VH-VL binders against Metalloproteinase inhibitor 4 (TIMP4). Designs and how they scored, part 2

Target 1, 195 residues: Metalloproteinase inhibitor 4 (TIMP4), of Bos taurus (Bovine) (o97563)
Amino acid sequence: CSCAPAHPQQHVCHSALAIRAKISSEKVVPASTDPADPQKMIRYEIKQIKMFKGFEKVNDIQYIYTPFDSSLCGVKLEANSQKRYLLTGQILSDGKVFVHLCNYIEPWENLSFLQRESLNHHYHLNCGCQITTCYAVPCTISAPNECLWTDWLLERKLYGYQAQHYVCMKHVDGSCSWYQGRLPLRKEFVDIIQP

## First folded at step 4 (VH-VL)

Design a13 (from t11 with heavy chain Y108W; framework fv_tixagevimab)
Fold by ESMFold2-Fast, scan of step 4:
Structure a13 (fold): chain C 195 residues (1-195), chain A 123 residues (1-123), chain B 109 residues (1-109)
Amino acid sequence: as target 1 above (195 residues)
Amino acid sequence: QMQLVQSGPEVKKPGTSVKVSCKASGFTFTSSAVQWVRQARGQRLEWIGWIVVGSGNTNYAQKFQERVTITRDMSTSTAYMELSSLRSEDTAVYYCAADYLTGDHYYWGMDVWGQGTMVTVSS
Amino acid sequence: EIVLTQSPGTLSLSPGERATLSCRASQSVSSSYLAWYQQKPGQAPRLLIYGASSRATGIPDRFSGSGSGTDFTLTISRLEPEDFAVYYCQQYDSSPPLTFGQGTKVEIK
């Protein structure tokens, strides 16, 4: 299993749903009704606490599904605990909610104030922006709707300070730039993206 | 895809410095981070430090902070680790290792390793 | 710094048996930044698992990783002769320093 790096905003924009939930139980189930198919999935029973995206297709989600094997990007979640998760995922053609390792899956306690606020107000509205990962310097904008993502370059993290404290936000003229809420900008971050 | 080739073995006197090179081949060096670790005979892996090649940013373990310098030369796709004020207990195999982001995939952990460089500190 | 403590120090097992190796962190580590390595005598370490649970390219499916927070596990479902080696966990979540565990030796009974 391999995952392309994606910002939390990209995960929300590209997922069919985003929810906060607890995991009640787990069960290994067949991947399909075809007896010749040897593949297995894990079905997690969830307690849905809040939905951030998916209102058009589903109301309450009882189960989510993930591949059994890690090579197929299966994800392991703690069942029968008080841990709350942010889960993003897809809705399959048969109506099943599908979650895998490359989706945005985080313990709720690990999310910053801005990330929690952005799930409600900012991420969904700004999906017209392009977020581009910086791997090396120089790293320069190539389009007006582009925000440069520097967590890997500066911190060697997929989700560093920028992912936790900034949203790529669309302006009325169609251009995009990083929005930090009410927190001060970090100089290193600004120096990299503003040549 | 990437391969790392380290410089040859070194025998150094106490109090001197050693500089080990780690040359990358392939096209992922500029998007890589290079870590240096050492292992004395029969001992565990000990992390020395790392450099993010694209930015030049470095981090060092506090134990080595006053004696180690990690650098890179992007034109030759080579990373370097220089350790000064050598002591007999610095005798070890030194490894460079890299991970990288390429295209639409990424890896955590050191997925490419050099062959190791034996550094012997003796009078 | 985050200290990684591996247990047990040594596992003495026979081919065909299951090996379960533990890595416990002194502080919470995001699963995205935990890796497992295998090292055989005279060789450089080899990446087995990254992101706590993803197998590296070319690694057999008998190797699996799991865990979150402070507790991580490497499982080898059915030991092959070539699997007898030392195994290390490493965290990338907190720097400086990035840290390794002290290793678990899996040896033939």
Scores: ipSAE 0.012, ipTM 0.566, lowest interface PAE 8.6, mean pLDDT 83

Design a15 (from t11 with heavy chain Y100R L101F; framework fv_tixagevimab)
Fold by ESMFold2-Fast, scan of step 4:
Structure a15 (fold): chain C 195 residues (1-195), chain A 123 residues (1-123), chain B 109 residues (1-109)
Amino acid sequence: as target 1 above (195 residues)
Amino acid sequence: QMQLVQSGPEVKKPGTSVKVSCKASGFTFTSSAVQWVRQARGQRLEWIGWIVVGSGNTNYAQKFQERVTITRDMSTSTAYMELSSLRSEDTAVYYCAADRFTGDHYYYGMDVWGQGTMVTVSS
Amino acid sequence: EIVLTQSPGTLSLSPGERATLSCRASQSVSSSYLAWYQQKPGQAPRLLIYGASSRATGIPDRFSGSGSGTDFTLTISRLEPEDFAVYYCQQYDSSPPLTFGQGTKVEIK
């Protein structure tokens, strides 16, 4: 399996739900009600700690589902531990909450202060912004609501400094730009944008 | 077929410099990062540095910072690693390797490797 | 610098047996940035697993990776003759430098 690049903000904006949870147990279950279908899923029983997105569709989530095989983008989560996860996912037509490798899934302790703050206050409100990944220079804004994502150019990483410490934020005039309080942009980041 | 082809073996005297080339074919060079790794006989792989081809940005391991320069020529799809002030301890096979990036998908792993270039430093 | 420690240093097994190789990091490494390579004498390394658990193109399904945080594992479920080689883990999470483990040699008993 492979996943298209997506910023944490895009994951939250494009997912049906985002929650913080612990994993209580794991069980292999059939993927469908068809007895002839050999496909399996893993059902994780969760202890939901907090919901960041999804209030309109579900309240308290007891189970999440993921493909059994890694080739089908199945995700492995640690059960029976104190580990807390940020989980993003979709709600299937039958009401099951579905999570896979291409969703934003992180141990909670790995999230930066801004990412934790943004789950509560920023990501949801700024889904009107477009985040564009820069693969080469020159890389320039093509629309006022666009933020250029440069982690790939600078760090060759999906989630580098910019993804962890910036939010693409919409301004009153409809334009968007990166927000990280009063800290200046890193020199390398500026050099890419303003050669 | 995706391929990285390196220049041939080098025998150098201590104190001189060596420049190894790495020519890419069969994939999009511009969206790739080319990494350099060395391995002395019977030793582990040691990361030297990388260059993000599209931007020209480089990053080097501190051990090599003062002696290594990684460059690229986009017109010939070729990356270079130059190591100066050579010592006998620099005798090793030097590899270039690229991670793949197609614009739609990302990969964290060097899935295309050059064949290696033996650099021997002796008096 | 993140140090990767592999164990065991040498694993002596027969064809058909299961191999389990460990890679332990001195600091937490996101599973997205952990890779495994196979190297045979006189050859360049070959990517087996990226993102801790995703098989690279062309890699047989007997190879699997798992783990998170500081503990990662490469498993070969049923060794074939061509699997006897040296295996390296690598982290992409912290640069510079990207670091490799010291390697585990899987040899014929």
Scores: ipSAE 0.254, ipTM 0.689, lowest interface PAE 4.2, mean pLDDT 86

Design a17 (from t11 with heavy chain L101F Y106F; framework fv_tixagevimab)
Fold by ESMFold2-Fast, scan of step 4:
Parts: sequence; C-alpha cells; structure tokens
Structure a17 (fold): chain C 195 residues (1-195), chain A 123 residues (1-123), chain B 109 residues (1-109)
Amino acid sequence: as target 1 above (195 residues)
Amino acid sequence: QMQLVQSGPEVKKPGTSVKVSCKASGFTFTSSAVQWVRQARGQRLEWIGWIVVGSGNTNYAQKFQERVTITRDMSTSTAYMELSSLRSEDTAVYYCAADYFTGDHFYYGMDVWGQGTMVTVSS
Amino acid sequence: EIVLTQSPGTLSLSPGERATLSCRASQSVSSSYLAWYQQKPGQAPRLLIYGASSRATGIPDRFSGSGSGTDFTLTISRLEPEDFAVYYCQQYDSSPPLTFGQGTKVEIK
C-alpha cells in the first residue's frame, strides 16, 4: 500500500478520533458478516489512556480494527507490552473504530515535545489552515491560509524537522504561518519589561 | 517500468577520481531522491549519500564528506556520484537507487536500483 | 548514527519452513522509516518491505514485516527456493547517515 502525505496536524484535523492507548490483545476476525467474503481484519483490544479528539462520538473505546493484509494498509501493533501508541482513525457506519497504515500511528515516546503539546492545544484550533506538501522547486503559497511543508523536499522524510517542531497556526486576520512552539509575547508583558 | 542504468566498470589508480552516472527512465525524475550505496566483495551495504532531485539538496555520510560530490542533470534525467582521492579500500560495486511518488502519494524505500558499477582501485 | 544489528547472522533452513529475521536498532526508529531488502549474489538489492510492515509492489504475501521502536522482524512464512538470499534492514529515520544492518544469510541446509 501507499499513502498520500499528511502532516501530523492534518491527521488530527481529518481523523474522527485521536487517542493514546496501550494494546492488550489481538484477534483475527472476519471483515464482514458475509461468510463468502474471505477478507480478514485484526481486532485489537485497547486500554484507552487519553482521548484528544472524538468526544462527540465515542468515550469508551474497547476495540480498534485494521485490515489483516499489509497490502490493504493493515497495521501491526505490539500487544501485551507497556508501549503506548498515538492512534488516529475513523468511525465506521457500524460504530467500529478503524485504523490503517495511512493514519497517524506512532509510539508515544517517538513524539516531540511540541507534538505532544499540540495534540492537546494547537492542532485542533488550527484546522482552518491548509498544509501543502512541497516536492519540487519552485514551491510558493497560493492562498494566505497556506503553510508550505518542506520535509519531503529538503530531507526526503515524511516527518522531518518541520513536522516535528512546527505547527501551521492561524492568525486573527485569517492568514496562517509556521509557529515553532513558543508563545508570542503579549502586550502587557512587553509593557512590564519596557517602561 | 522504471529503470536506472549505470555507467560501465572503472579501473582507477590511487589518488585519482571516478565519476559514476545513473540515468533514469520511465518515471518522474524531479519527484525522486537518488541515493548511492557501495558494497565491497563479501561486505555489508554502505551508504554514501543522496540527492533530492527536485531541490538539488545533498546529504553525505561523514566518512565520505570530504571526497564525494553527488549531482544531477535535469535535462538528461541523470544523477552522478564523483569520489575523489581514491584508495584501494574504495574498490567496490557502487549502486544508485531511487524512489518516486506523484503529488498525491508517497512511500519510503528504494524500490528502483541500478545494476551496479564495479570500481577497482589498484596500482 | 543509528546502528542496526541483525540476528541470526546465518539461518539454515529447508524449503517450506518459516524464517524469522531480527533487526535491532541502537536507538528508537519510527516504523515509518524502516525497510527490508533482499540481495542475491551478483545482483542489486531488491526492496521487500517499507515502513516496517508494507510490502513493496510485486512482493509475495509470504513476506511480512513487523515491529516498532528498537525491535523489527521480517518473516517469510513458507520458504520457496528463490528466497535463499541475504536480507538487510535499513533505517532512514536518522539521516545522515542512512544505515544498513550487517545482513542475515538464509541458506539451504
């Protein structure tokens, strides 16, 4: 399988849910109730630690589902360990939580400090911004709410320095720009420093 | 039907330079990254460096930083690796490898490899 | 740099058996940036698995990859005669340099 490139912010903005969880067990199950359908899925039993997105639709997630075959973008997760995962995914029409390889799935320890903070505060507030991947020069913005994502162009990485250390942040005038994870000084603090 | 075709074998004296070419066909060269890897007889694969074709940006392994230059020519869809100040220890098969994607897709891994170029450094 | 250590160095098996190959990283590697290659004598390496678990185009389903963090596994569920080769893992999470393991040779008993 292959996936369209998506920044962590886009994954959070475009997924139905984002959670931190441990995987307690796995089971191979049929993909549908039709006994003639040979397709299989893996059902993971999870221990949900924290939810970052999805409160409107679900609160108590017991299972997540993924295709069995990696060619169908199935994901393999480590069960019965202390490993915590960040999982993003969709909620299917039958209520199942569906996760596949093209979702943002990352061991929690691999996330940068900014990414961990952004899951709580920054990503969901800035879903009005458009992140556009640059793969060749020239690459220029076409709209004021656009941030250019250059990890692929500069590092040939899906998640390079920019994805790990920047958020595409919307300003009060509707424009967007990359923000490196420190808050701008507010006027009242400037006035204290500068008599 | 992507293909990378490398230049032919080279026999060089110590202290000289060698320039190996890698010509791409059958895919969008500008969306590719081309990496160079070598392998001495019976030894592991050793990464030399790579070039992101669209930008021209290069990265080199520290071991080769002083002696290697990777370039590309967009008009001929060809990448080059030049290694200078050759030593007998540089005797190896040199491979170029590339991946590619369209604007809507990506994946990592070098899925297209050249046939290899034997470089022999001897005197 | 990230050092990849493969084990075992040599795996002697018969056709029809399962092969399990290990790749351990000295530091955590995102699963998105781990690949497996097959190399036969006199040939260039061939990509088998990218992103730790995704099969490359044209690769049979008997090949599968798994793992995360520092521990990765390549499994060949039922060895065919053409599968006897050297296998390398590679990381591209930390660059430069990209690094390869030292290889595992799968040979006929």
Scores: ipSAE 0.007, ipTM 0.558, lowest interface PAE 9.6, mean pLDDT 83

Design a21 (from t11 with heavy chain N57Y; framework fv_tixagevimab)
Fold by ESMFold2-Fast, scan of step 4:
Structure a21 (fold): chain C 195 residues (1-195), chain A 123 residues (1-123), chain B 109 residues (1-109)
Amino acid sequence: as target 1 above (195 residues)
Amino acid sequence: QMQLVQSGPEVKKPGTSVKVSCKASGFTFTSSAVQWVRQARGQRLEWIGWIVVGSGYTNYAQKFQERVTITRDMSTSTAYMELSSLRSEDTAVYYCAADYLTGDHYYYGMDVWGQGTMVTVSS
Amino acid sequence: EIVLTQSPGTLSLSPGERATLSCRASQSVSSSYLAWYQQKPGQAPRLLIYGASSRATGIPDRFSGSGSGTDFTLTISRLEPEDFAVYYCQQYDSSPPLTFGQGTKVEIK
């Protein structure tokens, strides 16, 4: 399985659900009601600690579902442990919560302070911003609501320092720029290493 | 899909330099990073550095910082690694490997590897 | 720099047996940035697992990866003759340098 690159902020903006949860148990279940369908899913029983997004569709989530096979982007989560996860995902038409490898899934301990704070406030309020990944230089904005994402250029990582410690924030005039609790920066990360 | 083909084996004297090439074919070279890894006989893989093909920016392991230069030539779809001040401890197979990140497709890991280039440093 | 320590150094097994290989990091590594490679004598390494648990394209389902934090595991559920090889873990969470473990050799008993 492979995934289109997406910033944590984009994952939260484009998912139907974002929660912090512990995994209580797992069970292999059929993917559909058709007995001839060999597809399987894993159903995880969760203990929902907090919901950041999804309030209008679900309240308390008991189960989440993911494909059994990793080739179908199935996620393996550690059950019956103290580990807390940030989980993003979709809510299917029948109300089931569906999670796969291309969603934003992280052990909670791996999230920075700003990421944790942004889940409550910044990410969902700034979904009007466009985050564009820089693959090469020069890299320049094409619209005022655009933030340039340079972790790949500077660290050869999808989630580097910028993803962990900055949020793309919308200003009152409709423009966007990176924010870490200092003056917002735009186009700046690429500019540091440009000739 | 991308394929990597490396230059042939080299025998070099101590104190000299070696330059190994890694030629890419296929559609993803410009969106790739090319990494260089070496392995001495019976030893572990050792990361040397990488270059982001589209920008030309490089990072090197501290051990190699003063002796290695990684470059690329966009017109020939070729990456190069030059290692100077060779010592007998530099005798190893040198591999190039690539991963790619595109706007609509991502995975991380060295999925495409060259066949390796044996570099022997002896008097 | 993050040091990866693999254990055991050598694993002697017969075809049909289960192999469990360990990779321990000197400091926490995001599971998103841990990979496993297979290398046979005279050949370049082959990517097996990326992101700690995702199989690379074309890799048989008998290979699986798991783990988080500092402890990662590669499991081969039922060894085939072609699986006798050296296996390396790699972290790409902290760079430079990206680092490899020292390898686990899976050999015929």
Scores: ipSAE 0.075, ipTM 0.608, lowest interface PAE 5.6, mean pLDDT 84

Design a22 (from t11 with heavy chain N57D; framework fv_tixagevimab)
Fold by ESMFold2-Fast, scan of step 4:
Structure a22 (fold): chain C 195 residues (1-195), chain A 123 residues (1-123), chain B 109 residues (1-109)
Amino acid sequence: as target 1 above (195 residues)
Amino acid sequence: QMQLVQSGPEVKKPGTSVKVSCKASGFTFTSSAVQWVRQARGQRLEWIGWIVVGSGDTNYAQKFQERVTITRDMSTSTAYMELSSLRSEDTAVYYCAADYLTGDHYYYGMDVWGQGTMVTVSS
Amino acid sequence: EIVLTQSPGTLSLSPGERATLSCRASQSVSSSYLAWYQQKPGQAPRLLIYGASSRATGIPDRFSGSGSGTDFTLTISRLEPEDFAVYYCQQYDSSPPLTFGQGTKVEIK
């Protein structure tokens, strides 16, 4: 299994749902009703604590599904514990909620204060912004609604300081820039590291 | 596929310095981070440091901080590791390795490795 | 500095058997930042698993990784002759330094 890099904000914007939940139990189930299909899935029974996205499609989720095999991007979640997860995912044509390893799935304790606030207030409202990963310098915006994501460039991490502590926010004029909570990150941040 | 090719073996006297090169071909050098790792005969892998090619930012393990310098030349797609004040204990195979982030994939691991450069420090 | 401790130091098995290799961290490591490598004598290491559980390109499905927090496992479901090698875990979560375990040697019984 391999995943394209995506910022937490992009995961929330591109997923059908985002929830906080505990895992009550797990069960291995067939991937389809076709007896010739040998593929399996894991069905997790969840206790939904809060929904951040998905209100238009679902309102109370009892089960989520993930591939059994890690090669098919299956995710393993701790059942019967006090652990809470942020889960993002899709809704399949038959109504099942589907999550996999390339979705944004994190123990709630691993999320920063700003990420938790952004799930409630910022990510959803700013999906009109484009987040572009900086791989090399120079790195400059190509459109006014673009925020440059520099975690790889500065920390060589998929989710570094910027992903954990900044949101790409849309301004009234349609442009976007990084926001760190009370004080917005100035667009010159990346300019300091550009030749 | 992507490839890293290192310079040939070196025999050095104690107190001198060695500079090993690592030339990238078949991939976008500017989007990579180049790491340096060494291994003495029969010993474990030991991380020396890295350079994020795009920014030029470097980080070194504390053990090597005062003796190692990692650089890159973007025009030749080549990274360098220079180790000074050589001691007999620095005799090892030195590897460069790259991980990179592209639009398709990310790997938090050393996906592409050079063939290794034997550095022998003896009097 | 995060210290990675691998066990056992040596694992003696026959082709066809299952190998289970452990890597324990001195402090919590995000699963996203744990990798496994295979090294054969005279060769550079080869990436097997990244992100604790994702197979690298070209790696056979008999290799699998699992774990979180401080406990990680590499499993080879059915050893082939070519799998007898030294295996290293590595963390990227705390940098610098990136740290490797001391290695587990999988040898023929």
Scores: ipSAE 0.048, ipTM 0.622, lowest interface PAE 6.6, mean pLDDT 84

Design a24 (from t11 with heavy chain S31N; framework fv_tixagevimab)
Fold by ESMFold2-Fast, scan of step 4:
Structure a24 (fold): chain C 195 residues (1-195), chain A 123 residues (1-123), chain B 109 residues (1-109)
Amino acid sequence: as target 1 above (195 residues)
Amino acid sequence: QMQLVQSGPEVKKPGTSVKVSCKASGFTFTNSAVQWVRQARGQRLEWIGWIVVGSGNTNYAQKFQERVTITRDMSTSTAYMELSSLRSEDTAVYYCAADYLTGDHYYYGMDVWGQGTMVTVSS
Amino acid sequence: EIVLTQSPGTLSLSPGERATLSCRASQSVSSSYLAWYQQKPGQAPRLLIYGASSRATGIPDRFSGSGSGTDFTLTISRLEPEDFAVYYCQQYDSSPPLTFGQGTKVEIK
């Protein structure tokens, strides 16, 4: 399995669903009713704690589904634990909630203060911003609504300090820039844009 | 897919330097990070450092920071690790390995490995 | 730096048996940055699992990874003759340095 790189903000903007939940149980189920299809899925029974996105399609979610095989991007979650997860995913045409490895999935305790705040207040308002991954220097914006994502370039991580502590925020004039709560942008990121 | 080919074995005297090359073939060199790892006979894998090819940024393990330099040459798609002030305990197989990130895919972990270069330090 | 401790040091099993290998971290590691490698004598390591649970390309489905926080597991559901090797876990959540465990040797009983 391989995934296109996406910032947490992009995951929330591009997913149909974002929730905080505990996993109660798991069950292996067939992927389809076709007898010739040998593929399996895992169905997790969840205890939904809070919904951040998906109100238009679902209100109360009992089950989520993921491929059984990790080569098909199946995700493994801990059942019967006190662990709370942030889960993002899609809602299929039959109403099933589908989650896979390429979605944004994190233990809730791993989320930064800004990420928790952004799930409630910032990400959904700023989906008009474009986040572009920097692979090499120089890295420059091509449009005013673009924020440059530098975690790979600076830390060799897809989700480094910038992904954890910044949101790409749209201003009243339509431009976008990185925002760290009420703190100013760190000088290190500016040097990438204007070397 | 990317392949990594390393330079041949080296026998060096204490106090000298060794420079090992790691040549990438394929089209993802600029989007990769090249790691250097060593392993002495019967011992664990020991991380030395990495270079993010696109930026030239390097990071080294504290143990090697004063003696190691990792570089790359974009025109030849080659990464280098130079270790100076060699000691007998630097005798090991040295590996380069790469992970990479593209617009469509990412791999976390050392997906592609060189074959290894034996460096022997003896008087 | 994050220290990874693998157990057991040596696992003596017969073909067809299940192998369960443990990797414990001295502090929490995001699952996204935990990998497993297989190494046979005279060869470079081969990536088996990345992101704690994702199989690398070409790796058979008998290999699976699980875990989060400080406790990670590699499972080989039914050992084949070619699976007898040394296995290493690695983290890069905290970098530098990236760190490896000391290895678990899976040997024929």
Scores: ipSAE 0.221, ipTM 0.692, lowest interface PAE 4.9, mean pLDDT 85

Design a26 (from t11 with light chain G51D; framework fv_tixagevimab)
Fold by ESMFold2-Fast, scan of step 4:
Formats: C-alpha cells, sequence, structure tokens
Structure a26 (fold): chain C 195 residues (1-195), chain A 123 residues (1-123), chain B 109 residues (1-109)
C-alpha cells in the first residue's frame, strides 16, 4: 500500500469527514453480505468526541470501517485505550464511514496547536488555495492562489515544519500565502530545544 | 476573541495629515485583511482601502489613491491609515475592520470593527 | 468597479412584520462575496450575513440572506424592536475597490 503525499489541509478539504474520536472496540466483519466473498474488514466502535467536517451527511458516528489487510491499506487503531485520534475519511454509498491508511489519521497528541486550531477555523475555508508539493529546485509558484509545500524537499518528511506550523490561507484579493499561527508557550519552546 | 482598538480623536487643520492606528488583539491578525471605512455625520459608509496583512499588499479607492497610505506593523499587530492634504470634507468617523470571523470562517466578511476615530478638519 | 444600489431607501414597518431589503450590483459578484451589515446611530456596523447567505456568529435566525450574481436580498422574518436600524450591503469580490450600497433605513411605521 502506498499513498501520494497530501498536506493535512488537502486531506481535510478532500475528505467527506473529519472527526476526533476514541476507539472503544474492534470486530472483524465480512466485507459484504455475500457469503461467498472471503474479504474481511475491521469495524471499530468509536466514541466521537468532536466533528470538524461531515455535519451535513452524518450526525453521530458509531462505527468506522477499514480493510482487514495492510496490503489493502487497512488501518490498525488502538482499541479500549485513552488514545484520541484525528480521523479523516469517506462515506460509502451504503452510509458506512470508511477510513484507510492514505487518509489523514493521527494521534491527537501529535497535532500542533495550529493544526488543532485549523481543524476548527482555517482548513475548510481555504480549500480554494492550491498546495503544490516541491520535489526539486527550482520550485516556483505558477498561480497567485498557490502555496509551495517544501517538507519533502527540505526535510524528506511527509509532515515537517510547514505541515505542522503553517496553513495556506486565502486573502481577499484571491491570493494565498502561508500563515504561521501563534508562537508556542516559552516553556514548550524550551522543551523542544532542550529535549 | 479578536478586538480592534483605534487611536483617539484628532482635530486637524486643512492641508495637514492624520495617521490613525488600529491595534488588533488576537493571533489571527496575520491572516486577516484590514479595511478602512469612513462615515461623515448622517452619511453613507465609504470604503477607503484595505491591506492584506500577510502579504502587505494594499488597494485604495480611486478617490483616495493620491492621499492615503495604509501600512501595518506585524510586531505590534497594528494597522495604520494615513490621510494627507486634509480638507473639511474629510471630517468623519474613520473605522478599521477585519475579516476575522469567529467560529468556522476567516478572511471573509468584516466581523470585527474598531470603535471608530473621529477626525475633525477645521480652521 | 461594482456599484451597489439598495432599495427601498426607507422601509416603514411595524414590529412583527417581515422586512425584505434588496441590493443590486451593476455587474456580477464573483462567488457571491456579498455581506450585509446593521448600523445603529453612534455605533460601528455589525456583520449579519457574509457570502450572500451565511449567517455570522451570534446573529438571530430571523435574519437570512439570499441571491447570487447581481440580485441579493436580506430578509428579516419577524421584526423585533431592536431591528430598526440602517442596513448596508457590501461586495468584496476579487476586483477591488470594495464598495458599499447607500443603505436602507428600516424605521417604525
Amino acid sequence: as target 1 above (195 residues)
Amino acid sequence: QMQLVQSGPEVKKPGTSVKVSCKASGFTFTSSAVQWVRQARGQRLEWIGWIVVGSGNTNYAQKFQERVTITRDMSTSTAYMELSSLRSEDTAVYYCAADYLTGDHYYYGMDVWGQGTMVTVSS
Amino acid sequence: EIVLTQSPGTLSLSPGERATLSCRASQSVSSSYLAWYQQKPGQAPRLLIYDASSRATGIPDRFSGSGSGTDFTLTISRLEPEDFAVYYCQQYDSSPPLTFGQGTKVEIK
């Protein structure tokens, strides 16, 4: 299973759903009602804590579904744990919420303050901005609504400094630029420098 | 919660300039556009110009282009509007307003307004 | 530049009645980037509606906006005493300058 790189903002913009949830239990279930179909899925029972996107399609989500096999991009989540997850995903034709490895899935504690804030206030408003991944130099904007994403180029990371601390924000003149959120608390900053 | 606090009232003679400040509190200043609008007593709202805080790009209404300069200082989260060659017709309340919305939306709609600065031009 | 024309200039109504305010643009407003503001004497304007139909935070549901292109409407479904004020439309399309309409005064009949 391999995934094309996508910025957290792109994941939120392109997903039908974004929620924060705890995982209560897991169960292996058949992938279809056809008894001859050998394919399986994992059904996770969730405790939904917060919804950031999806209000118009679903109200209260009890279950999410993911492929059983990692080769089919199945996701393994910790059940019966205090761990909170940010989950993005799709809503299938039968109403099931479907999550796979190439969605934006992160322990909530791994998200920066700006990312947490942006889930509420920035990402969904700025889906008109284009985020373009830079793989080599030169890398230049081709349109005013474009933000260049350099985590792969400069850090060889999927989610580096830019993904964690910037959002691509649209201005009233139609242009976009990277917005850097609030600075971390001094105590937190010292802990990062002197781990 | 974002608030805009403007400088105090000004009394100016014709031909001089005035500089009004607009200090933002809150961390979304850098993502906002700050607009300047004026209103003479009992008259309509008149748009003067805006600055996109992040880029520093400005745009001015043609009526004011030769006389107005809008700037910002990122370190103090303050926007400024300077109007030169003042005339008696420039007597008005001047407002700054930001496109910072509480809840789900940023950038669009002027959700936060300053209290207004009365500028009186008389000899 | 886009010129906004509001009608009527004055709307005289009683509490409990429906108010319908019009804003017409001289050319199409991109992406319905149109806002409505309420202003009471001696106060700064207050945002009611943005993006033509989205209600700002804290604004009662009796206020609603509709329209696209060149024709926009603000509706107050059942006037309360505090709703008697001047209402302005504003476009913030991608082509500055940003412009306001001349205002509609909603006054007690």
Scores: ipSAE 0.000, ipTM 0.413, lowest interface PAE 17.3, mean pLDDT 81

Design a27 (from t11 with light chain S54Y; framework fv_tixagevimab)
Fold by ESMFold2-Fast, scan of step 4:
Structure a27 (fold): chain C 195 residues (1-195), chain A 123 residues (1-123), chain B 109 residues (1-109)
Amino acid sequence: as target 1 above (195 residues)
Amino acid sequence: QMQLVQSGPEVKKPGTSVKVSCKASGFTFTSSAVQWVRQARGQRLEWIGWIVVGSGNTNYAQKFQERVTITRDMSTSTAYMELSSLRSEDTAVYYCAADYLTGDHYYYGMDVWGQGTMVTVSS
Amino acid sequence: EIVLTQSPGTLSLSPGERATLSCRASQSVSSSYLAWYQQKPGQAPRLLIYGASYRATGIPDRFSGSGSGTDFTLTISRLEPEDFAVYYCQQYDSSPPLTFGQGTKVEIK
């Protein structure tokens, strides 16, 4: 399986659901009610700890579903452990919560303090900003509401320092810029934006 | 699908330099990172360094830092690894391998490999 | 740097048997950044498992990966003749450097 690159903020903005949960158990289930369909899914029973997005559509989620095969972007979650996950996903027409490998799914302990704070306070409020992945230099904005994402260029990482420690925030004039609190942007980021 | 094709075998004298090429075919070169790894006969894989194609940014293992240079030419979709001050211990098969940005937090390793280039350093 | 230690160095088994290969890290490695490769004589390595437990495209389901923290395992449920090869684990959580284990050779008994 292959996924289009997406920043954590984009994942939260484009998902129907974002929660923190533990995985209680797993069960292989049929993908459809047709007995001739050989396709399978994994159903994970979860213990929902907190909801960051989706509370208007669902409450107290008991199960999440993912494709069985990793080639179909099935996700593997550790059941019967103390591990807590950040899960993003979609809500299907029948109310089932569907997650796959291309969603933002991360052990909670791997999230930075600023990412955890941004899940509560920043990401969903700034979905009007556009985050653009930089693949090559020069990389310049094409619109005032655009933030340039440079982790790949600078660190060969999907989620590097910028994704872990910055939020693309919208200002009163409609423009957007990276925010890290009081600290200025690293010189490397500035050099990409203003080569 | 991206494929990597490396230059042919090299026989070099100690103290000289070798430059191995790695030509990508396919549509993902610009968004790719190319890694270089070597393996002496019967030994483990040893990581040398990487280059992010779009920026030209490089990073090298400390063991090679003063002798290796990794570059790329985007017009020919080719990455290069040059190793200087060759010693007999540098005799190995050198591989290039590529990955590309997927957006997947279960980021995987090197999924496309070149066929390898034998570099022999002898008097 | 993160040192990966594989055990055993050599597994001597017969076709049809289960192979269990261990990879231990000197410090914690996110399971998202642990891969397994297969290498046959005269060939480049082939990616088998990425993210500790996900099979790469085209890899048979007899191969599976598991583990977290410092302990990772590659399992081959029923060895086929073509599975006799050297297997390497690799971490890409901490870069530079990326590091490989020293390899486990699975050979015919």
Scores: ipSAE 0.335, ipTM 0.757, lowest interface PAE 3.8, mean pLDDT 85

